VHH binders against RING finger and SPRY domain-containing protein 1 (RSPRY1). Designs and how they scored, part 4

Target 1, 184 residues: RING finger and SPRY domain-containing protein 1 (RSPRY1), of Homo sapiens (Human) (q96dx4r300to483)
Amino acid sequence: LFLKEGRQLTYEKVNLSSIRAMLNSNDVSEYLKISPHGLEARCDASSFESVRCTFCVDAGVWYYEVTVVTSGVMQIGWATRDSKFLNHEGYGIGDDEYSCAYDGCRQLIWYNARSKPHIHPCWKEGDTVGFLLDLNEKQMIFFLNGNQLPPEKQVFSSTVSGFFAAASFMSYQQCEFNFGAKPF

## First folded at step 7 (VHH; from l09 with G56D)

Design m3
Fold by OpenDDE, fold request of step 15:
Structure m3 (fold): chain B 184 residues (1-184), chain A 121 residues (1-121)
Amino acid sequence: as target 1 above (184 residues)
Amino acid sequence: QVQLQESGGGLVQPGSSLRLSCAASGFTFSNYAMHWVRQAPGKGPEWVSSISDSGDSTNYATSVKGRFSISRDNPSKTLYLQMNSLRPEDSAVYYCARVYEYGPSWAFDYRGQGTQVTVSS
């Protein structure tokens, strides 16, 4: 995870720490494939596969990006350790009270197994999705190609810290993650 | 009650075209994005295409991009899928689908009985 610089953010305090995060091969659904460098995930199974990254956010403001490789159903966002992914039952990020996810295919935001529409168009292959977590303001902000959505705050009624970047994938879906290895 | 009814499937040769229809009822059709999903024997469900509530935004799986076209007519509450240049691997049951706001997020809880598309020489 990395702090997004150069953006017009209304945050008073921003964590300037930079760390090397990657998808956690030890915290991943059984059939999700993660690249050797830990920055790409692909689902070749029929189950809804999920993964969390290696870094836990307990304070500050953090940002990461995802490049959409395939434009199908994926749920990408933030999840705590308490979030439980039931891949065989179709539960992923956003399907419990400890996670919130952006879905660019179905144009939805997911929290606690409830969805609401967002105004972004369907994501396309090659699009960049941004994920901002602000624990000071208790909000998550999603971006599509730099376009910002209204903040999501519901998840903070259940938890206020301990978030991981996380993603769930339907069959044949793939994304590349940027936790700061490349400039945003 | 939400109801979706697909039609237009059939047996066709490779390279041919089909146009699927989905009649929707029991909800305000124009307020919902709609989707086509398909399932082939022995395979899991596959997302095919999506269209926004207004119809101004569309998306396609890589496997069907350039060949399939999704559209909708909100006044008649009908969803369409124009399938051109059909291939044997397109053979599946095709479902018109709407996301349910509650429940497992990957699931399309509202879908019809499906329509069979078989592409074979």
Scores: ipSAE 0.307, ipTM 0.694, lowest interface PAE 1.4, mean pLDDT 88
Fold by OpenDDE, look of step 8:
Structure m3 (fold): chain B 184 residues (1-184), chain A 121 residues (1-121)
Amino acid sequence: as target 1 above (184 residues)
Amino acid sequence: QVQLQESGGGLVQPGSSLRLSCAASGFTFSNYAMHWVRQAPGKGPEWVSSISDSGDSTNYATSVKGRFSISRDNPSKTLYLQMNSLRPEDSAVYYCARVYEYGPSWAFDYRGQGTQVTVSS
């Protein structure tokens, strides 16, 4: 947030089109549906289903976006391998100390099973949510349609690297991921 | 040509009030959430407050909650920070800030030159 005027973020120096990240069909809850191209997820179950992507961030600044297809409860953000998603118990990303999630439906940030309100309006279908992970500054920044929230730093008290893009879905919720395959 | 210009700072006594302003230009002001941040000598930057694009939601750092009030006037493209019950620890340069979307990414953060607030007896 408090950057020099006109500062280019580190990830801008990287050709994101070369990033081959997708939702990991091998690291997904039982009832979450992932599209063939690995960029869209939909929950057809009554449980809280979760997924991590295939790319692990160990250093630098990384960014991805999600397009909201349905405007219900989802928790989307970053999670390490140590994060435990218990779909039958309603635990997903942001419900442990190794993950942090943005919830545009309930207008909350989730970390370690605790929530706090954010100032973004409820997300709508077609909205774009941005997820910035800065391991240099040890911060996560969430965006809605380009509007920035204050950085989240709590997760870095528990872990400082090894983050995956991750999401948890309530019933009948759906979103599309962009890990750089298309211009943001 | 995004521009942000802060004003309203000054030297005041503890317990007094100040109102900061930020004049925005060069972008659709009403489409962006805006932030106030501050930096005191020898300290790192500190987030102070945020307001949604429409102004319907506000958030505050714990250190200023109950004393500061953020607001905006979208027609005039102006951001405000009402600071009441000022304390010496509030002394800092205050900046208004936004994230600017450039091209296919949100590449740039913008802030003004800042306005100095000094609270001293």
Scores: ipSAE 0.012, ipTM 0.252, lowest interface PAE 9.9, mean pLDDT 86
Fold by ESMFold2, fold request of step 15:
Structure m3 (fold): chain B 184 residues (1-184), chain A 121 residues (1-121)
Amino acid sequence: as target 1 above (184 residues)
Amino acid sequence: QVQLQESGGGLVQPGSSLRLSCAASGFTFSNYAMHWVRQAPGKGPEWVSSISDSGDSTNYATSVKGRFSISRDNPSKTLYLQMNSLRPEDSAVYYCARVYEYGPSWAFDYRGQGTQVTVSS
């Protein structure tokens, strides 16, 4: 559990020795560039490019972080395999009922192709964004530099498990994922 | 009905400055973050800059950082883009934008007709 408020803090590491936690080059839209170590992605195309990570979360409480490399439009969060990348139609993570995403450039949370504002300031280069998925309480929590937003629950009306960390990128945007190899 | 009207573009020489304006109506301007997006002929839209609803937080594309400055005046419902040290690659139609409330999240929607900026020697 990577809980900051409301619960006793516990740190439970899952053994991932048989799974390399990284961005999945086989579960990615056509033009997204993924770094050799699999933890950075950058879009050089004019389309909205998307990716899911290599591990599927089915139970428990999970947390990962992203470092903002460029402060432009990215949508980062959680998606199941039912979330379909429609990159040439401008649909990314958060644009269907199977995904929910944090947008730190436009200050929005996206679900089912609907946006709502959040109270975080616009993210800046070097900021750390946190992504908590609580499958016990059926909620997602987003953090900017440790400051959390109210929980998001809407995605659980359509999907209850089977989530991947996921992101979508506008042209020239880039971020770096931390699935736990670096201290949070 | 949401309306955005851009102005202030023109034909200028490299190294010149321009200030773009965007007049907004049909929505509560102070409740929305605002954006500048540009589009050159035959290319997809490129995000340029964003400003928070209060104006306290701003962001810029790498290609314009240090040269462009976004601002807003909420009482007059006006968004601005100060463009300094203009380069030929800045030539485009510039749109002010608000995020589409429904539909594809990639698209900036509720945009005006745009204002043409042309930088040539």
Scores: ipSAE 0.123, ipTM 0.529, lowest interface PAE 5.7, mean pLDDT 78
Fold by ESMFold2, fold request of step 15:
Structure m3 (fold): chain B 184 residues (1-184), chain A 121 residues (1-121)
Amino acid sequence: as target 1 above (184 residues)
Amino acid sequence: QVQLQESGGGLVQPGSSLRLSCAASGFTFSNYAMHWVRQAPGKGPEWVSSISDSGDSTNYATSVKGRFSISRDNPSKTLYLQMNSLRPEDSAVYYCARVYEYGPSWAFDYRGQGTQVTVSS
């Protein structure tokens, strides 16, 4: 799932014969709907619903993409197992020291329950958001339609590996994940 | 102290239009993206629309896209929501909101008392 950005993108696929990369229906807050194929999630509840994927990243450089189905509040990025989803209290990914999230509706990067603005425009339905995790350089990079933000490194002060792709959803929000089965 | 004051709601028939306003004070309005959130009786908050700090990027919930228009006037520190073709499903208290700078990320940080919109057939 390693890629370089732009028209110079390259990748090497891992052998997935023993596991499929998808949203983990067993590692999800109570009210989030996950599609049968495991790549699409939608919140129909009033609480802030969260999920991690099935694949733990411990080394190397990894990349996945999300297609924005609804352009509302979602927080998408990377979280370790130590990240806690307190869905009824409004805590999702980016709200602790073990996760970092991109919010394309509010134009924010979330870490440790603090937000900072980013320079991307608000995401729109059909946009592609990219999520790069570099465990060699200890950085996370977010992309909107191929346009890169500066690297994020703050989460690595509390943890160094064991990341999962993760997302949190406000009511009525939906997106579709691409963990590498489709070309980027 | 951050303060947001919503106005412009009312009781209208389906198909009508309303324009909501939000007066902001106590912070540098032009540095923040702003949002409209609504809450119907007995339901949780629902995001409606967002606008960037400069006003040049806007987004809408699928349920309102094409009918609602968000705008802002940074010199007057005012946020607007033009609501056209109103439906009974749009009945709610509407709040303007700023993102919470610290704390739960789902919580919008500041909002006023809200303004009631009721669309009755």
Scores: ipSAE 0.031, ipTM 0.457, lowest interface PAE 6.9, mean pLDDT 78
Fold by OpenDDE, fold request of step 15:
Structure m3 (fold): chain B 184 residues (1-184), chain A 121 residues (1-121)
Amino acid sequence: as target 1 above (184 residues)
Amino acid sequence: QVQLQESGGGLVQPGSSLRLSCAASGFTFSNYAMHWVRQAPGKGPEWVSSISDSGDSTNYATSVKGRFSISRDNPSKTLYLQMNSLRPEDSAVYYCARVYEYGPSWAFDYRGQGTQVTVSS
């Protein structure tokens, strides 16, 4: 069981009405396992595996959450269709100019294969990571248990629309997604 | 230049303990989370443990949780891994890393030469 209590509602301004996404089993790396309900992913391979969700964000403000099941390396955030997840070469979300990812294990933000540190502590099992995409302001905001990071804007130099929730997983890592199926 | 140097490995029997250390230089150690990773023969690299820049938060792989303890001393720029109740499956080369290697992002990854840990009866 994961503890979800005590989180601040920092996403009150986010449009959640049309968030009916799930992980896309048809848009996933070869060795990533997706749960039958499409809300959980697990990497049982030694490769870096990735997945995008089924819902494309073209406008507005959107938010989803991830529960950390295992506390290892994952890169989670937003990616367009132009982002390429080449698991055989170790590419994941944030490793190209069309994606940006939060890494709570290594305490990094990834964009265009470059990383920068963030001030959040290492995520732990049961932690909730929030992902806000604001296409109006052209910014991405990451949260850990309700604590906000400064906005990320670099990705919008390359693309301004057509984003999917996306994640990349190191070996034996697992994560659960909430695209609105459960109350935030 | 970023440098990491691991030490403390060795050959031990199952159930024994080892303490690994990593000496860091060439960067502001206290500003970075640090990690231990290991690689066993015939297997890919495996993340073992992480510690925040301040040391206030730690993470562990499921396989080592409850047995291993990560710590750091920022003034001396040293990272530690206390390994208790060692098992044969813990045998690997252990690396201290500022960023765990994966994909093209390893350009930002820094690790040492590693220290060999062998657990055998």
Scores: ipSAE 0.029, ipTM 0.403, lowest interface PAE 4.4, mean pLDDT 86
Fold by OpenDDE, fold request of step 15:
Order: C-alpha cells, then sequence, then structure tokens
Structure m3 (fold): chain B 184 residues (1-184), chain A 121 residues (1-121)
C-alpha cells in the first residue's frame, strides 16, 4: 500500500461503519468518559485511562480516524485483547507487545513500553489522525492530516490478528472517533 | 546520567509574568522533544507544553494557549517557558520533562526536581 503524501485519505471501503463500531463502554478504564453515541472519549481523571472499540479485526485492511479535540498527551492506535491497560500505573496502549500507538503530542510511536520519534509535527486541535491496519501485509500506518508515516511492523512479531481500535488519555484530554460514520 | 534542572519559579501576583528555565545534561539535548508539565497540590500531573527537537513545532494545553510560550536553545541545552498573564490556577510545581524511551507512557519520563510557581494576590 502506497499513499500519496499530503493527500486526503479516502479509505471509505475499509472503515468500520458497516458494523457500527464504537468505543466499548464495557472495555474501558474506570474513569474514562465515553459519549452516549460512543464516538468520543474524555479523561477527567489524573490516571491514564484507556478504551478499546467494540469491533475485533481478524483479517483484511481496516481504517479509522480521530479528530483531536485537545492536543495533549494521548496514545491512539491498535490493541489486542491481550493488551492490558493499567491506568493507575501509567500503562496504556503501546505499553505492551500487543499494542502500538501514535502520540502526536510528544511526537512518538509507542510499542512494548518503548518509544521512538516520528517526523510529524505536534498535532493541533482540529487535526485528523488516520489509523490503517493491514493484516495482509502485517503493518500499521499512521497519518496526520493525510501525511503518512513509515509502516510499523514490530507488533506483528507478537500477534497477527485480533486488533481493536484503542486509545489512552492523560488528564483533560479528549478526542472524537470516526469509524466510518462520516466520510474520510 | 540524564539530568534536568528547573529554575525561575517564584511568588507573583495575578497578571504578572515569569520565565522558567531548564538546564539539561547527560544526553544529546538537540535530539529530543522537550516538555513542560505541572502538578498542583492534590492534583495529578498536567501537561503544559511541548517543543520538537529542532524547535520547529510547539504545542500548548488549552488552559495556557496565548499566555505561555515554549522555546529552546540547543547549543546551551536549555529549555524555556515564558509565562504571561499568570492566574492563580497556574500555581503548581513546574517540571521540565523528557520521555524515557523504555518506560511506559508518562510514568517514566525524566524530570527534574521542579520549580514552584505560586500566583496569589
Amino acid sequence: as target 1 above (184 residues)
Amino acid sequence: QVQLQESGGGLVQPGSSLRLSCAASGFTFSNYAMHWVRQAPGKGPEWVSSISDSGDSTNYATSVKGRFSISRDNPSKTLYLQMNSLRPEDSAVYYCARVYEYGPSWAFDYRGQGTQVTVSS
């Protein structure tokens, strides 16, 4: 998969809208607030709160987007059921071998509790972050306003399927998810 | 050994300005994004501002946008936070922070001892 840099993403055919994916209020840390429509999350607690969506990806190519409401520390990406979020210990998505996360505030990619810098500028309020999961090619690709990063492949050494869209939030952070309800 | 040392805090009146500094050592400063975080009594750590390794990209918490300005001088390995129009709710210990590459999330960031900022009439 090769995308043109700087172009608006149009992965409408690989979105989760057909299955009505939303944030899972039954698979969420204790203090994270999820909107009634299940597409927005906000952390009002001092702990690092996490959530997974309702749909498990076992095959194929999938894509979703997040709108940055607040531009603080969030880790957003993909996590399996084996990923454990320990909100009181500061563990979230990307802190184990079963998850990988994009951090636009600190300009990092997180995997297995390790971070590496990416070339994207800090995300701003109103920015759109894209998340592509390709189980055929065993890669995750992150986008900021349509700009693509190099594929992340490390997570597939530990797991090759069963991924959920997932996110972790520091205090007073908020974002909106688009699993296909709106055009990408 | 990574070392961060904050300075410039103090007691000031609302509407006043302060400039915080952070002296960094023990790592290649110019290769890392740097951050300011603060913690008020009884509250958890709050992210304040970030700046990219080169200084070309900056970010701010909603609560400080338009009032605070982050900057850095890579040759001197110093991080700055210009705080204008200070408010009582800005009162906290301010920390200079760098992410630890092998630690989870925010819990394993390198921090200094912090500098106290108190805004009071």
Scores: ipSAE 0.715, ipTM 0.882, lowest interface PAE 0.7, mean pLDDT 91

Design m3
Fold by ESMFold2, fold request of step 15:
Structure m3 (fold): chain B 184 residues (1-184), chain A 121 residues (1-121)
Amino acid sequence: as target 1 above (184 residues)
Amino acid sequence: QVQLQESGGGLVQPGSSLRLSCAASGFTFSNYAMHWVRQAPGKGPEWVSSISDSGDSTNYATSVKGRFSISRDNPSKTLYLQMNSLRPEDSAVYYCARVYEYGPSWAFDYRGQGTQVTVSS
């Protein structure tokens, strides 16, 4: 699957050619640790800590992967800027109408603070989880080691664009993002 | 109403084993993945282990891999945690948990008192 750039103003196109996608140290909850390369995150707190990446997806079809470093509770997916993390109350990605998340520990898809089971097995350390956002068809698709789930469409009732890759982490959980620097 | 009742904890020496049980009622047990979570004094909850609804997929926190084993018996609506080679760091109140259907996504549904495990050095 190819990464597709959205339609951009001239200034924005110049800036995108000069940056790498990474976790945004300036768009992160208070206690989340981000690696020097910007691709790993680890929670060191008892609260549910969250982060968005640096690149906003406005159009087209986008795909990224995450390597599961610890197999505990993490919620990984897509969120707009309007998704607000309420870390002291346990709300993270998938807990509002502006985000949707895959949970490989509990085998759940989260949207609007409601969960539903998915058919993937529990993720294990070393597993690769894929995250597709199709803004043409208005759907999100999750993959575990290449195996696809049915598309998720509910988030598009509330928002249509402006998504960031995003994740929330329970205590001591960590994962590594691949936004395309490594082959998928 | 959902009810989860943990038992089998106790005071043991390092290297000992314990088997925890969780009796479930008030929901269709076989339709849900189940989890063990523990909480030491002054700490937030720590995920320990998960098991799929059928029992064919299990997962463990790094700190307990190779020592703990999760299992379930769907006809009796019972979840188990076999805890071997116990260490002082395993001392905590252990809860069995189901995921909230509505509410904070990281919070497990704690519906009992938990069972205390204390490993004295």
Scores: ipSAE 0.048, ipTM 0.457, lowest interface PAE 6.5, mean pLDDT 78
Fold by ESMFold2, look of step 8:
Structure m3 (fold): chain B 184 residues (1-184), chain A 121 residues (1-121)
Amino acid sequence: as target 1 above (184 residues)
Amino acid sequence: QVQLQESGGGLVQPGSSLRLSCAASGFTFSNYAMHWVRQAPGKGPEWVSSISDSGDSTNYATSVKGRFSISRDNPSKTLYLQMNSLRPEDSAVYYCARVYEYGPSWAFDYRGQGTQVTVSS
């Protein structure tokens, strides 16, 4: 539980995130490159490459952050194992009923292959994007440099738990994940 | 019916400038963020630049930052790309685009023919 108990959350965050939560090299599309430490990803292909993290969220309130390394098209958020991505057909996170994604380049929220605009400005290199999943209230919340969007709830009509942090990358895009090993 | 029509491309020398225009019709232009995307022969589309619906927020691919400037004029429903200090690697067909409201999220809506930019010695 990332946000509720300061000292205990901080301790659990450091233990769990530094050891268990990273990008899953066994749950990644063919051409996405993952750093040796499992916290950075880069697409060097023309297809829309995707990855899930290693940790499945089944209960509680969870939060992770991403540092924008390149400011182009990436879709970052939450997906269950049922999300297929279909990366060679141009589908990624947010393109099915089992995933929801924040797009800071095009200023969109994606769910079930539908987009809607959000009010954040376009993200820039060095920006911090936050991703909150609250399974008690059944909501997802996206942050840009600490500024919150309205909660997203649509994905919970199709599924209620079993979420992974996930991302999809257009060509030459790169970001760095923080699952709690660094202070938020 | 959504229409996007690009113009302003040409054959130029390295270091030259060009200004691309995109005339939009068939949708409420001021409600959409707009994008420039380019495609070189035999390659997939490459995102170049984006501008918010109001024009207040802009973003650029690393390869064009400091050289290209995106702008829009909502009353005339026109999107622009000012390209300075052009390099041979900028050679491509340039498309203005919006995002489909429903469909694969990787895709941009390229409704126009694009405009060819060729930078050669």
Scores: ipSAE 0.245, ipTM 0.614, lowest interface PAE 4.2, mean pLDDT 83

